# Ledger of designs, part 5: VHH binders against DNA primase DnaG (dnaG)

Target 1, 371 residues: DNA primase DnaG (dnaG), of Nanoarchaeum equitans (q74mb1)
Amino acid sequence: MAKFAPVQYKYIIKAEFEIDGIVDREDIIGAIFGQTEGLLGMELDLRELQKQGKLGRIEVEYKRVGNKTIGTITIPTSLKAVETSLIAAAIETVDRVGPAKARFRVKEIVDVRSSKREYIRNRAKELFVQLLSKTAPDIEELRRELEEAYYSKQLIEYGEEKLPAGPLVEKSDEIILVEGRADVVNLVKHGILNVLGMNGINIPKSVVELSKRKKVTLFIDGDRGGELVLRNLLAAGADIDYVAVAPPGREVEELTNKEILKALKSKIPLEQYIKNLRISINNDENKEKYKELLSKVFDTKKAIVFDEQFNIIDEKPLEEIDKLPSAYGIAIDKILDNETYAKIKGKYQLILALDSNVNAQERVITLKDIQ

## First folded at step 11 (VHH; from D1 with S28T L34M)

Design G6
Fold by ESMFold2 at other seeds, look of step 13:
Structure G6 (fold): chain B 371 residues (1-371), chain A 122 residues (1-122)
Amino acid sequence: as target 1 above (371 residues)
Amino acid sequence: EVQLVESGGGVVQPGGSLRLSCAASGFTFSSYYMYWYRQAAGIERELIASITRSGETYYVDSVKGRFTISRDNSENTMYLQMNSLRAEDTGLYYCAAKSYTYGKNPQLYEYWGQGTLVTVSS
């Protein structure tokens, strides 16, 4: 049969107006387009949206009361709540119709496809847009701020540390653990409600204890920062069952729904992820240099500093480690602990040690990593 | 050079009729809202009738049913047909033209005529 492609409107903007004069219907519509032009950028320009079929016909109903024109407009839109709220707020800035002064006020945004309780949440966002109109903000930044504000209200606080979490964290047998609040917001935005954030690399005790009670998937960024988060969690004693990794160079907080679901489906057991990390070290072009330096310090009670070519610059007994110069790297005949790290923090880019009990900011390679 | 020139005023008896004209030049007449104002002695001028670009009309209560505003875009002229004139209709009658442009530098254009005198004498 013939293909049917109906217009799928999601929202209807309803606004009231009062105009200080008798005006033509055409000019009411013209004022809405003319006075919103350029306010929201080309992507939300009302004329362009109408051409694209994303904004419906503006319907106008009015009556004349003395030398005034009063009435309502309705504007169907297939846009999301954020964009619809921005458009609705922009309509309230219309202050002229033809030569007459005018006042527009959005009465409601009707949700065509779901309950009107969603409308109340969207109205709160439109007030936020009006506050930002006092500056010249980037429209993309404004959209991100509105989304953050909207989805942040769906979060709960978890534990004594008041960690950002989705509403199903306690009820679910499985938890998705992410680095920070922005990651939690993005996952909740995409319907993942059993998510818990950690406010960066500072591992809360509530996270460690939860990890021992529930099945945990750690969802990390696709760069070295994600690797550091995992190391910090393991050092704190967390019981991580799976690891999901964002695409290379991507952060969890910026992923689309499709990318999130793909990464979570592709999660791997922790043991396999650690094995993969060790294979990556085995493929490091300098692995043999690491082995040689660690072998050279092993059982000597010394530390050796070296340059980018792995030439030894200086060596001293471990007791005098603070007297060694800054360099590319240091190798120590010791388990890296907090006391030792305090003496060398910030002086090197690479630390070779027998083992590590410390979450160092520098890259740490241990005997277990080299095997 | 923008001009609005009223004509057709004069002296009439109560119950009489007059037809005022406002000839416009120097702007795109069809893009403007047009207005008749009246100013009696000692009183500020007051809007009495208006007509939109498309021909929709407004009248104050005191002239409704007696006065008819119209426009002829081909002649760039607005008219006011005044019937059943009363002594209180005496005054200077002004035409005005208004248009508003949108955009980054929005601007109201507003022009006035010099007036034509209407005297309704008992």
Scores: ipSAE 0.663, ipTM 0.904, lowest interface PAE 1.4, mean pLDDT 84
Fold by ESMFold2, look of step 12:
Structure G6 (fold): chain B 371 residues (1-371), chain A 122 residues (1-122)
Amino acid sequence: as target 1 above (371 residues)
Amino acid sequence: EVQLVESGGGVVQPGGSLRLSCAASGFTFSSYYMYWYRQAAGIERELIASITRSGETYYVDSVKGRFTISRDNSENTMYLQMNSLRAEDTGLYYCAAKSYTYGKNPQLYEYWGQGTLVTVSS
């Protein structure tokens, strides 16, 4: 038997039916066409759509149970989601097949491309597990290399430089910019698909152009190398909106899902990040003043507010920290956490604390920083 | 003028056989689903067998294996061959024809005969 390939379909409508009688198959199909005729206008007439190849052959499967005909239909369509949904709803209005009363209900509309991608992802995971079980299950670097091989099909090439990217980088209004391919693979592995890599520190022209059209979050390693990437991007004229930083001593390519999400949630505006870097460079002069203020607040359960000359303006118990005035800086006898930061955000340019679990927009100096 | 005329009823002994006929006129027979219904005294009319336009058949459990429905589209006639008859098969047997049109004015067409009596007694 010779067959021509059908049009590539986007969706499959799957509906079930129950008919109060024994009916011929052709009457099931005829009822679908006949009872939907005219309901959705000429552009969505089912007979016309089928002539155009936009609606595939209606497949019917049924069984007879007593004086009932029970079964399913499947209808492939190359139409968009809205049109497919309208057709599916129209099918539910079919209430008679031949002389018998009938009920149709759409069970699902299957996105053909999503089902194929899900199969590929699941099968790749199975093959990866099998490989680790047989060859080198305890070698972390080998595991990373194999993950790169298995996830390479998920990446696309972006721009003239053929940069590694997640599949949603072109469609997303915002992107996450990372240093290299390994970072892109790790983020894609964890479901972050609007990511673009730069294949090292050399700043591609495509990255600079993209940054002018989309909101960009630069996601950098927690070491000094990340600062160099940012400086090179700025020198090339890239428009970076936010910075996210991996935990201290950690690289983006090695982060867990939890660490990735936490770092991205804690991103800060570029301008504030640059301000923090400039303050750090000038820190030599005032180190003794920071020590003095931290020493004064240490183990007192208080917070102290001070001016640019490091004169104390006010102090209160930590319980009353929100009642302190805005000033140049604040010193607190506490680890800076999200609760405390929410109470002082935006009131100070400098925060002195025992330690910090927060990536604050203001500069934070801790006891460890002044060792 | 639409007519459905049943024939072939009568008195028969238990275990006997009858063949009912339903002669149709006034409509396109081959476009209709055809039905046999039975009404026993004091009981609602019940569907006992049906046959689709293409010849697919249905029987209620009480007659399955004993009754055979058939149609001859060239003679515009439906039949019910009734074998191994039982006293419980006694009743008035009706033929019915049903068709549904989908056009601009959708409508169920449903026609009935006046019935033929079947009595199963010694």
Scores: ipSAE 0.683, ipTM 0.911, lowest interface PAE 1.3, mean pLDDT 84
Fold by ESMFold2, fold request of step 12:
Structure G6 (fold): chain B 371 residues (1-371), chain A 122 residues (1-122)
Amino acid sequence: as target 1 above (371 residues)
Amino acid sequence: EVQLVESGGGVVQPGGSLRLSCAASGFTFSSYYMYWYRQAAGIERELIASITRSGETYYVDSVKGRFTISRDNSENTMYLQMNSLRAEDTGLYYCAAKSYTYGKNPQLYEYWGQGTLVTVSS
């Protein structure tokens, strides 16, 4: 391992000067050292700082304009911001270069780390575009990731949970509620600024409270996950006024501007959306299969698991429900309660039960739903 | 004792040439910026040329291309070669030396010669 590491500079002082005469380069540098000597004490003595490697070489560029020498100096430092500012101010006190009067003025102090981060950010964007244009197995996830990074700095945080939000969520009397951060980013990208995101399945208290004060349009994906979000919100006591739905099979986070506006213009009152859901269940092509499976478990004290073709895979008493394998669905001879749900959570896509007092993340169909 | 002694002035026809010298003593010549000034009758003294310690030069527009300033540090002497002289160049030519020191007693040191007369007449 090296005994000395190279000094990494933190700041660059850039100063301009005008000198009332033609002077040698050496005298410009000499004036800076000579006129600051003893001014800032030994801790900030420029000769000592160079000896310690905390000041870099002073670079000088200049030109002649008549009987004047006009130019700039550049001084890298590894010092903290306060010390760098003191040195910069001391340089402005230099009023002679050789026999000529001079004026020095600091133009800027550049933060080296900020410049490097900006380069990395800009170069990553360029490389991403190259990947999109040449070869990529799946460009949409890459595009979403980079857009999230770009637009995430334009969001605000709402509530104690620090929820992702557009900048107008506090000022607007109406808000658009979406499932997650990626949805917020997409809506903000397309100019919809009164948007608030959630944690998905875990409904924040701030959202419930807000829904009681403002008119809320819930904007959900065009799949079964969107229906789950609505069920969770209603169970938490949120006051949802309207529902907007992405096109079938589409997610809010991937919609174009035209698709977003169309969906929002086609929003419907919550009560009507719930009625439409009940009608849709009645028209489900598998409704009779749900009824058959529920009939098979009814009054048996058993649970059965089934595949996507509704073939029974396994059957066990309710006491052994833990021992049933994961499958497409499960039917149980019981009201779905928290204790039972804890034993089957995440193992199935579809739960058929006699009734439910649980806010499950999976689709639940009860006898009431399929009458 | 510091001295700057100009020489080489005189009377010359328009279009003629003169070479002025400024001999220096009593200070470290190589540490000073050197200057030629000109004073015509009824006019304030004007800088016309300068030369730095390392030999970089400046000329006012009215003499640029006609006058050449130089220095010889081994002889402690500065020169002004004046070609294509004009009636407007008539005047008293002064040599000056300037240096600035830093430290406990910062000060501009500035020395002047007594001048040498250049007359361009026809």
Scores: ipSAE 0.662, ipTM 0.908, lowest interface PAE 1.4, mean pLDDT 83

Design G6
Fold by ESMFold2, look of step 15:
Structure G6 (fold): chain B 371 residues (1-371), chain A 122 residues (1-122)
Amino acid sequence: as target 1 above (371 residues)
Amino acid sequence: EVQLVESGGGVVQPGGSLRLSCAASGFTFSSYYMYWYRQAAGIERELIASITRSGETYYVDSVKGRFTISRDNSENTMYLQMNSLRAEDTGLYYCAAKSYTYGKNPQLYEYWGQGTLVTVSS
């Protein structure tokens, strides 16, 4: 026998209103549609949602008290919690019904399957406060903020530093390490629960100790900042097994589910990433400057310091290398060894040398790196 | 050009009746909420009756049961039937029309007549 299923609603928005005048019922409903039009984009337009069956019939009950109309509205929705909360917030912006001033206030959002009722009411209040307290640039930014607030409550604190983490970080044999809290929230949102953030702290002790016990994949943004993060982790003694990189120009915190899974599936061993970095130096826009500076020092037994524009600031024989000023970079006519590094440590951001026998904290580019 | 023109005022003895008319032009009459206001000497203009687009009515307590507001959308005219008039009903009676347009540039349209004088005296 053929049976038609009734429309299945997930939530019911209940709001109250006070109108400073006697108005027609149709104008109450018309104001709700008319004053929310365009606020949430076409995907959450109330007229379209009603046509699609995702928003039920708006029920209005009211009483007339003197020259006022006072009552309640009830709006069933089959939308998810985030979308329902956005619609509820939009209804509170309605401030006129016909020619009369009006005030609307959401009383509650009821979970039709009552196991979620208390959670939804608390989350709707929290998300609404966030919407009111921030400049509203566009709907996609607002959706991201609401989702962040929701998933941030699922995080735990890890270690003495109280680092942001997904709930499975202690239970998993493998850890995904990210730069900050926003990255952790995005990965948890997409079901990656074995994630740990560093929260802007220079390499935390808890991260180093965890890396010695578990397999670690470092998941970094697609721009040049990832090299520094990796270098700092290695200098602190962290045991990094793999590197995953976000697409060029993208941050981990903004990736879609597909992009996250693709990046993690395409992770490469640390050693391979370092080799790829050297190949990328050959395509570096400053590659010819590196070659020029190394050529100038080659077989001269001198060192040259230079600024960020690669202008030479000073030049001295290698035995006087400690007398050179601090600068953006230094180029030397020798293999970087421990003795030489001790004299220049911390004075430069970039070291150009013939080769290197030292695990320097600064970026080192050698003749082998640029061929 | 929008116009609201009241008529039907005059001098009447206590207990008498008057029928006021408000003829409207220059706008879509059926889209507007319509109002009667009264201004007695030395006081602020007060709302005494209103009628919605669909014909729902409101009256202030002092005129309820004595005054009847109505509208005829085919004639673009609103009426106020005033019965059992009292000295305190004396004043200048104004017609008003109000509508609100939603959308990108929301706007309240509000129009007023010049008034018609009602004098209730012995």
Scores: ipSAE 0.681, ipTM 0.909, lowest interface PAE 1.3, mean pLDDT 84
Fold by ESMFold2, fold request of step 12:
Structure G6 (fold): chain B 371 residues (1-371), chain A 122 residues (1-122)
Amino acid sequence: as target 1 above (371 residues)
Amino acid sequence: EVQLVESGGGVVQPGGSLRLSCAASGFTFSSYYMYWYRQAAGIERELIASITRSGETYYVDSVKGRFTISRDNSENTMYLQMNSLRAEDTGLYYCAAKSYTYGKNPQLYEYWGQGTLVTVSS
């Protein structure tokens, strides 16, 4: 075999039709080409697009119901979204198939890449469950467990808390600080031996003390949980020199060698990281929605819960904050303190408050953050 | 000049059979959908059977299983085989041909014959 260049379809147009008569399949296809001819200009002419390979094979499925033909068509395209939408709209203008009156309506336009990813995801889940129910555990998971066990024996214990560490943590003048044991194991596996983990302990005293004697790079997950770790360390008085961040949505414990090295080489000074966090909040596309919600609750002595579209679900006086339902977010007319946080912990993903004296695990945005 | 000429009508007893023919000229027969319509006294003309260019067929419930529509593109002729005839099948039977042209000047071409009389009487 020499080479084959794949023909990539980007979208599939799915349309329904009802035809007031019995017609041939070929005439359904012919009507689509014939009644759109000249409507969209030469560059979006369906016959030309098919000749260029930009429209795929049109599939037609139908059934007879009395003197009617009812069915669906599918049209794959490699065109971009706007052009695909124009073609879909043009198809809805088809009002005859052969001699019969017809009505076409676009049901949906499917993104092919999203559909393939969804199929792979769902099918992989089915095959995995099937394997577990019939035979031994997943080989990939077993491999991961075996590797963890092997590299765990190469760790040392550091400090009174017996924290998981790489063998060079005491000898190195620079330390990479990670959240837990699994992170330490992954870094040691990839040859990074000056690593120290906190092993599920909020802020170990040994970490704070070490941070005042050695240069510390905090290596955190790429999600919002990583920011919480940093805030807790700073509140405890740890002297963090640099921050390295895993790619968005990735955890340090799952990174490949290339990802680890890239993240560590891209480490930035702590003050620059904090500055970048403030710039990121200012560039948040929902910033105006946060302002709007905070302004609605300001000086009302109420709390408002809202969904992911920022629609208000419920509101109650602050004294009844525990009676509000769980939701995407909550906005409160108060400084977030420990007593209030205890009542809302775990119920929301986003907290909007006037200010905060709590290091919450959820994302907190205050008036300072958005002014 | 387009012509559709029906033939084969006549008088027949209930339970009998007739075969109607529709001979076409003046147009490309294979490009048209073909139809049989029936008009009884005092009622509107109704579609009773149709056949597509490729030979797919439709029948109204009252004739389904008794009538058979067919076409012969080499003879430019459509047929209706009528079996198990009933008194209510009495009427004037029309042949029709229909085709649609797309593009700048979309147009329905529709031609009709003069009809052939079928009388089912005991």
Scores: ipSAE 0.637, ipTM 0.901, lowest interface PAE 1.5, mean pLDDT 83

## First folded at step 14 (VHH; from G6 with T52N S54G)

Design J1
Fold by ESMFold2, look of step 15:
Structure J1 (fold): chain B 371 residues (1-371), chain A 122 residues (1-122)
Amino acid sequence: as target 1 above (371 residues)
Amino acid sequence: EVQLVESGGGVVQPGGSLRLSCAASGFTFSSYYMYWYRQAAGIERELIASINRGGETYYVDSVKGRFTISRDNSENTMYLQMNSLRAEDTGLYYCAAKSYTYGKNPQLYEYWGQGTLVTVSS
């Protein structure tokens, strides 16, 4: 007769206990079954679940310390997360083992399929504590190194160039294209799994081919290097649909989850990004005009709208900024914040401000940019 | 009717030995955890030794190495062998039996004997 397949457990419940007495081993197991009987109904009755093979062998480890029995319980289950959590909570209600008072506390519920990641995490915690007790290292660098090692194991290789990629690159109709491996690791860390990296600025043939079959969002650093990557991609014949940009001066590999999500939600069509680039090229020629407009508005508490020749069209106090007409550009005597941006979003192609707390879709030029 | 009857108490000299017995009836002896408690004059009863169903034992530090608790499930009797007796061992010695029943009507069963007097004096 054919062998039965082994039972595949999904979770392991680990609980600690302290018992006020020297109790028999079988009474520890008996209390777990006896004190949870009827609490969760027949479907989650622990004896029945064990008969069905949905609970594994209950392991009990303990030691005697004075008039106490102290130890741990390990219970494997093939149940789903919700049912496993209910059983774990029920175990915490066990308050007697034999005649002795007892206290049970669930330490953790281990996802068996993620035990490799959990081992790395737990070992990293141990090593981290060891470092704190021996030296005063740069903890942020150590954390980054541990995270990089952990998440790099989840990457796949794409194409003949063996490009770093998230596991969903092949299956997704859309991909997020980033410059390098560190960027891929950071996005995968934050749950973005349809990501593909390149060899920095060198454009792999596999990337060009894929861009013709799938929708591509290029996610670039907030500096001039990101613009060069785009230019090289277009020169190589890649078909880029959208561009997402990291905040000014920031790299994709260093972004937080919130920054990544904001940048991806604020992606713009390629043609709009190219239009913005042409405004940026114009910056190099028109720096003195930006200085003149910012100087005119500086410390006036006003905003000025202007045309493509940088002639002033209209001017109003900042409090009335929403009453200014749409135009080529606007200059404001303040730091661009969310409140102000909400009033002018989409009305201008160019925004001149003292500084910016907003990653606007329009080109923003600040005092720092024109120095 | 549940009964726990201690016996074997008496007067002994320091350094002497006594053997206490606790005869049980009216319950399933092998299902109970068994205990010896001691009460000196003016003090609350204190646990001095225990034995679980499987025969594992606990002793308070003041008697460890001198006293030995044991049980004979076939005779429904628990014993306390007391050696190297000291004046501070003087007191009433009580046996107790405890069991906990799970299920629909959970309950702690706890029974006590009347005590047997041990006097350590010249």
Scores: ipSAE 0.642, ipTM 0.905, lowest interface PAE 1.5, mean pLDDT 84
Fold by ESMFold2 at other seeds, look of step 15:
Parts: sequence; C-alpha cells; structure tokens
Structure J1 (fold): chain B 371 residues (1-371), chain A 122 residues (1-122)
Amino acid sequence: as target 1 above (371 residues)
Amino acid sequence: EVQLVESGGGVVQPGGSLRLSCAASGFTFSSYYMYWYRQAAGIERELIASINRGGETYYVDSVKGRFTISRDNSENTMYLQMNSLRAEDTGLYYCAAKSYTYGKNPQLYEYWGQGTLVTVSS
C-alpha cells in the first residue's frame, strides 16, 4: 500500500493531569479514549479521528509522587480551532484512570503555524472551553451555540439605537441591510462585513440617515413578508438602491455562503423590484376570485376557508378562527395581526385579509392589493 | 461469582515473618489493580500496599523495606511478604481488587476479601 502525503497538524493540545494512584501508562491513554467515547458524536470521536489521520499520536509523560501519578499529555490535531477546543474540553471531563480518581486540565492549545496572534488567543479560549464543560446539550446544538457566540462577538453596535452591524459598515461605501441580528451574524459568519441589521418593523433613524449617504442593498427573506419591511423603509424616507431576495422558502439567517452570494449577485434595482411586484399581482388569473372571496367576508366578522377551486368549505366567526380546518386558503374580515396569524400559521397556502401588520410565510393578499 | 480469599495470617513474635495470600476467582485477575489494606484497633482501614496491572508498586512509609507486594497472574493470586514484623503491624489484613470500565455506563468494580488476622505478640 502506497502512503499518502503526511497530514499537516494545525494545533497541539497540551494538558496536565493528577491521578490518585500508581496507574499503568496504557490506562492513561485508555481513559482518554474511553471516557470521551460517544461524548462529542461520531464526527469528533477520538478513535475515529485517529483512524482518519486528523488526530496524532497521544504522547504521555509522567512521574510518580507518593501514591500519585502526575504528568502531561500532548495531542496533535489537524482540526480547526472550534473542533480542537471541543476535544480539549472533552479531555477535561476525564475523571478516572483505571480505578483511580483523576483530574485533567488543558494547559494550552498551541498553533503549529507559529502565529503569535493565534497563540495569545489560545489563552483567551480557555474561558470559552470552560463554558463548554458546564453544558451537556446535544453536540449539534452545542456547535451551533458556539458558532453563534463566536461570530456575535465580532459584531459592532451602530448608531444611537445600538443596531447590530458588521465591522465594516461605516467604512464601506456600500451596505447590505437585513432585518435582524441573526441575519447579521450569518452574513458576518460568511465573510460579508458591510452589513447592518434593523428592529424589524420599527425603522431606525440611523438606518434612514445612512441610506442617504451610502449605496444600500436590502436583503430580505424569500417569503412574501419582506414587502412590509420595504414599505416601512420607503415610508420613513430611506434611500434603497437594490433589493436582494433569499431563495424561495429560505430565510437570510439560514443561508449558506453560496446562497448568499447568488442572492446578492442577483439583486435588482428598487424600481424594477416594485414594478415586478405590481405586474405579478395584476397578472394573477385568480384576481377576481380573490376579490369575490374578500367581498363575501367583508363586514361579516367571519373567516372562510376555501379549496384550490375557490369553493368555500367552512366558515366561522373570527372568534373561532382556530377551529377552522386546514385548507388551500382562508379569507378573514380583519387586519392580519400577530395574534390572528399565530392561530392560522401553517394551515393555509393563501391568506386574504383587509390589511396586514405581519410578515407571514404564506402568500397574503389584502384589499389594497386587489383594488 | 467474585471471591477474594485471604490466607496466611496468624500469631508471630516481633521480628518474625508471615506471607499473606489473596486467591481470586470470578473475574479476569490480570485486568485488576490489587491492594492490601489493614485495620488495627482504634484505626480506620488504611491502604498499606498496592500493585498495578504491570507490576508497579506503592507502599506506605510505615511498611517500606519490610513488606513486599507481588502478584502471579497465572495463579490469580496476590501476595504480601511481611518481614521484621512489629507490634503495631497487628490487625486485620484485607485484599481488594479494583477495575474501571468506560463507555456509556461507566462503572467502578471494587471487590473485598473477608480479611485475615495478623497478631504480633511476645
């Protein structure tokens, strides 16, 4: 069998231990593998990582001091900093070697690329690793929480409203405007640093002022709800140059790097986006059916549900809207608010209402849209 | 299934010698750490010697140079050779075997014998 090129290690975990007994060397190594088995899932299992060449030979040095064994371990890894930190934290949970009680403490994580900046940051991560050891959530949830905390730390506050922003928002001539903090974190995670978040429907004055001096691309979710945010921005006097839309059914906060770049490259001028919205509604072959259904429910204090042929299949007073069955669509004699939307979310593909104050994931058609 | 049976205790004069044995059954002897403890009147049970799986030993200061712990994995037996015995060595001597399993349900296995009496008296 021909050997592959040598694996380049990125980090070295160095840990100290104290064991309350005279234990065999093999049991020290065995405890590290045995007590971490299944703790971090299959992808970060130490035996699997060693098989894959991502974890090097564990080296152990120790001495006997009375009825104790005291020493150090060294573990090279080709994994990234987050995964290396997780493994280091798992090693600190080892509390027995053979029958003897033991204590392990990670002394340092050395960056083998010899970056002095990264070496200093390894010490800062000791507090980060200690947070890992205090929690026992599912490994995928833990990974998501750590990534969120890491990238959240890179955000700055912009303006008097303390808006979440990437670090280059003021320096750049061009900004990407998103709805909220989670969107900002995701874009920063993927290297887009000229991003600014908002309060949702409450348009910050700092956003309006910034929009008048910088080129602005509004990046909205792929659901219909982004229209309300845009309308509020325009009503507040914001100068929006372009609109980018996430793929259908996707939210900006959940997009991959490829999806983000594709959406931003597919941005269109604001005027064209508005024109496309007006054409789409006017070309809907069912527009007259929407008018008929909305007129039928108007001033009745009722909601009606209908099938894909627009036949009414049930109706109830608005107070009993949660008792209506799931169907193709629903028409309601009120403004769609958060309370009402919570009762009907996910039950229908189409919502006809007098007006809307919510960003619904379903298609919402209001009286103003069809008059 | 597990049994640890000590033997070899008795009455001996100061300066004399005894050899204690601990015969083990019901477990894989070579996988266990082995220990001798003693309990004298008015004193809590104390570890006096241990031997790990590879044969490395530990002795408390009061018995160093006088006692020798050993194991014979082929006979599933641990020994304690006790020389230059003193009155303060009088007590009940226990053998113990300990092992730890890792994995989903980690567990310490710890077994004890009934003890064998050693009396050092003039």
Scores: ipSAE 0.636, ipTM 0.899, lowest interface PAE 1.5, mean pLDDT 84

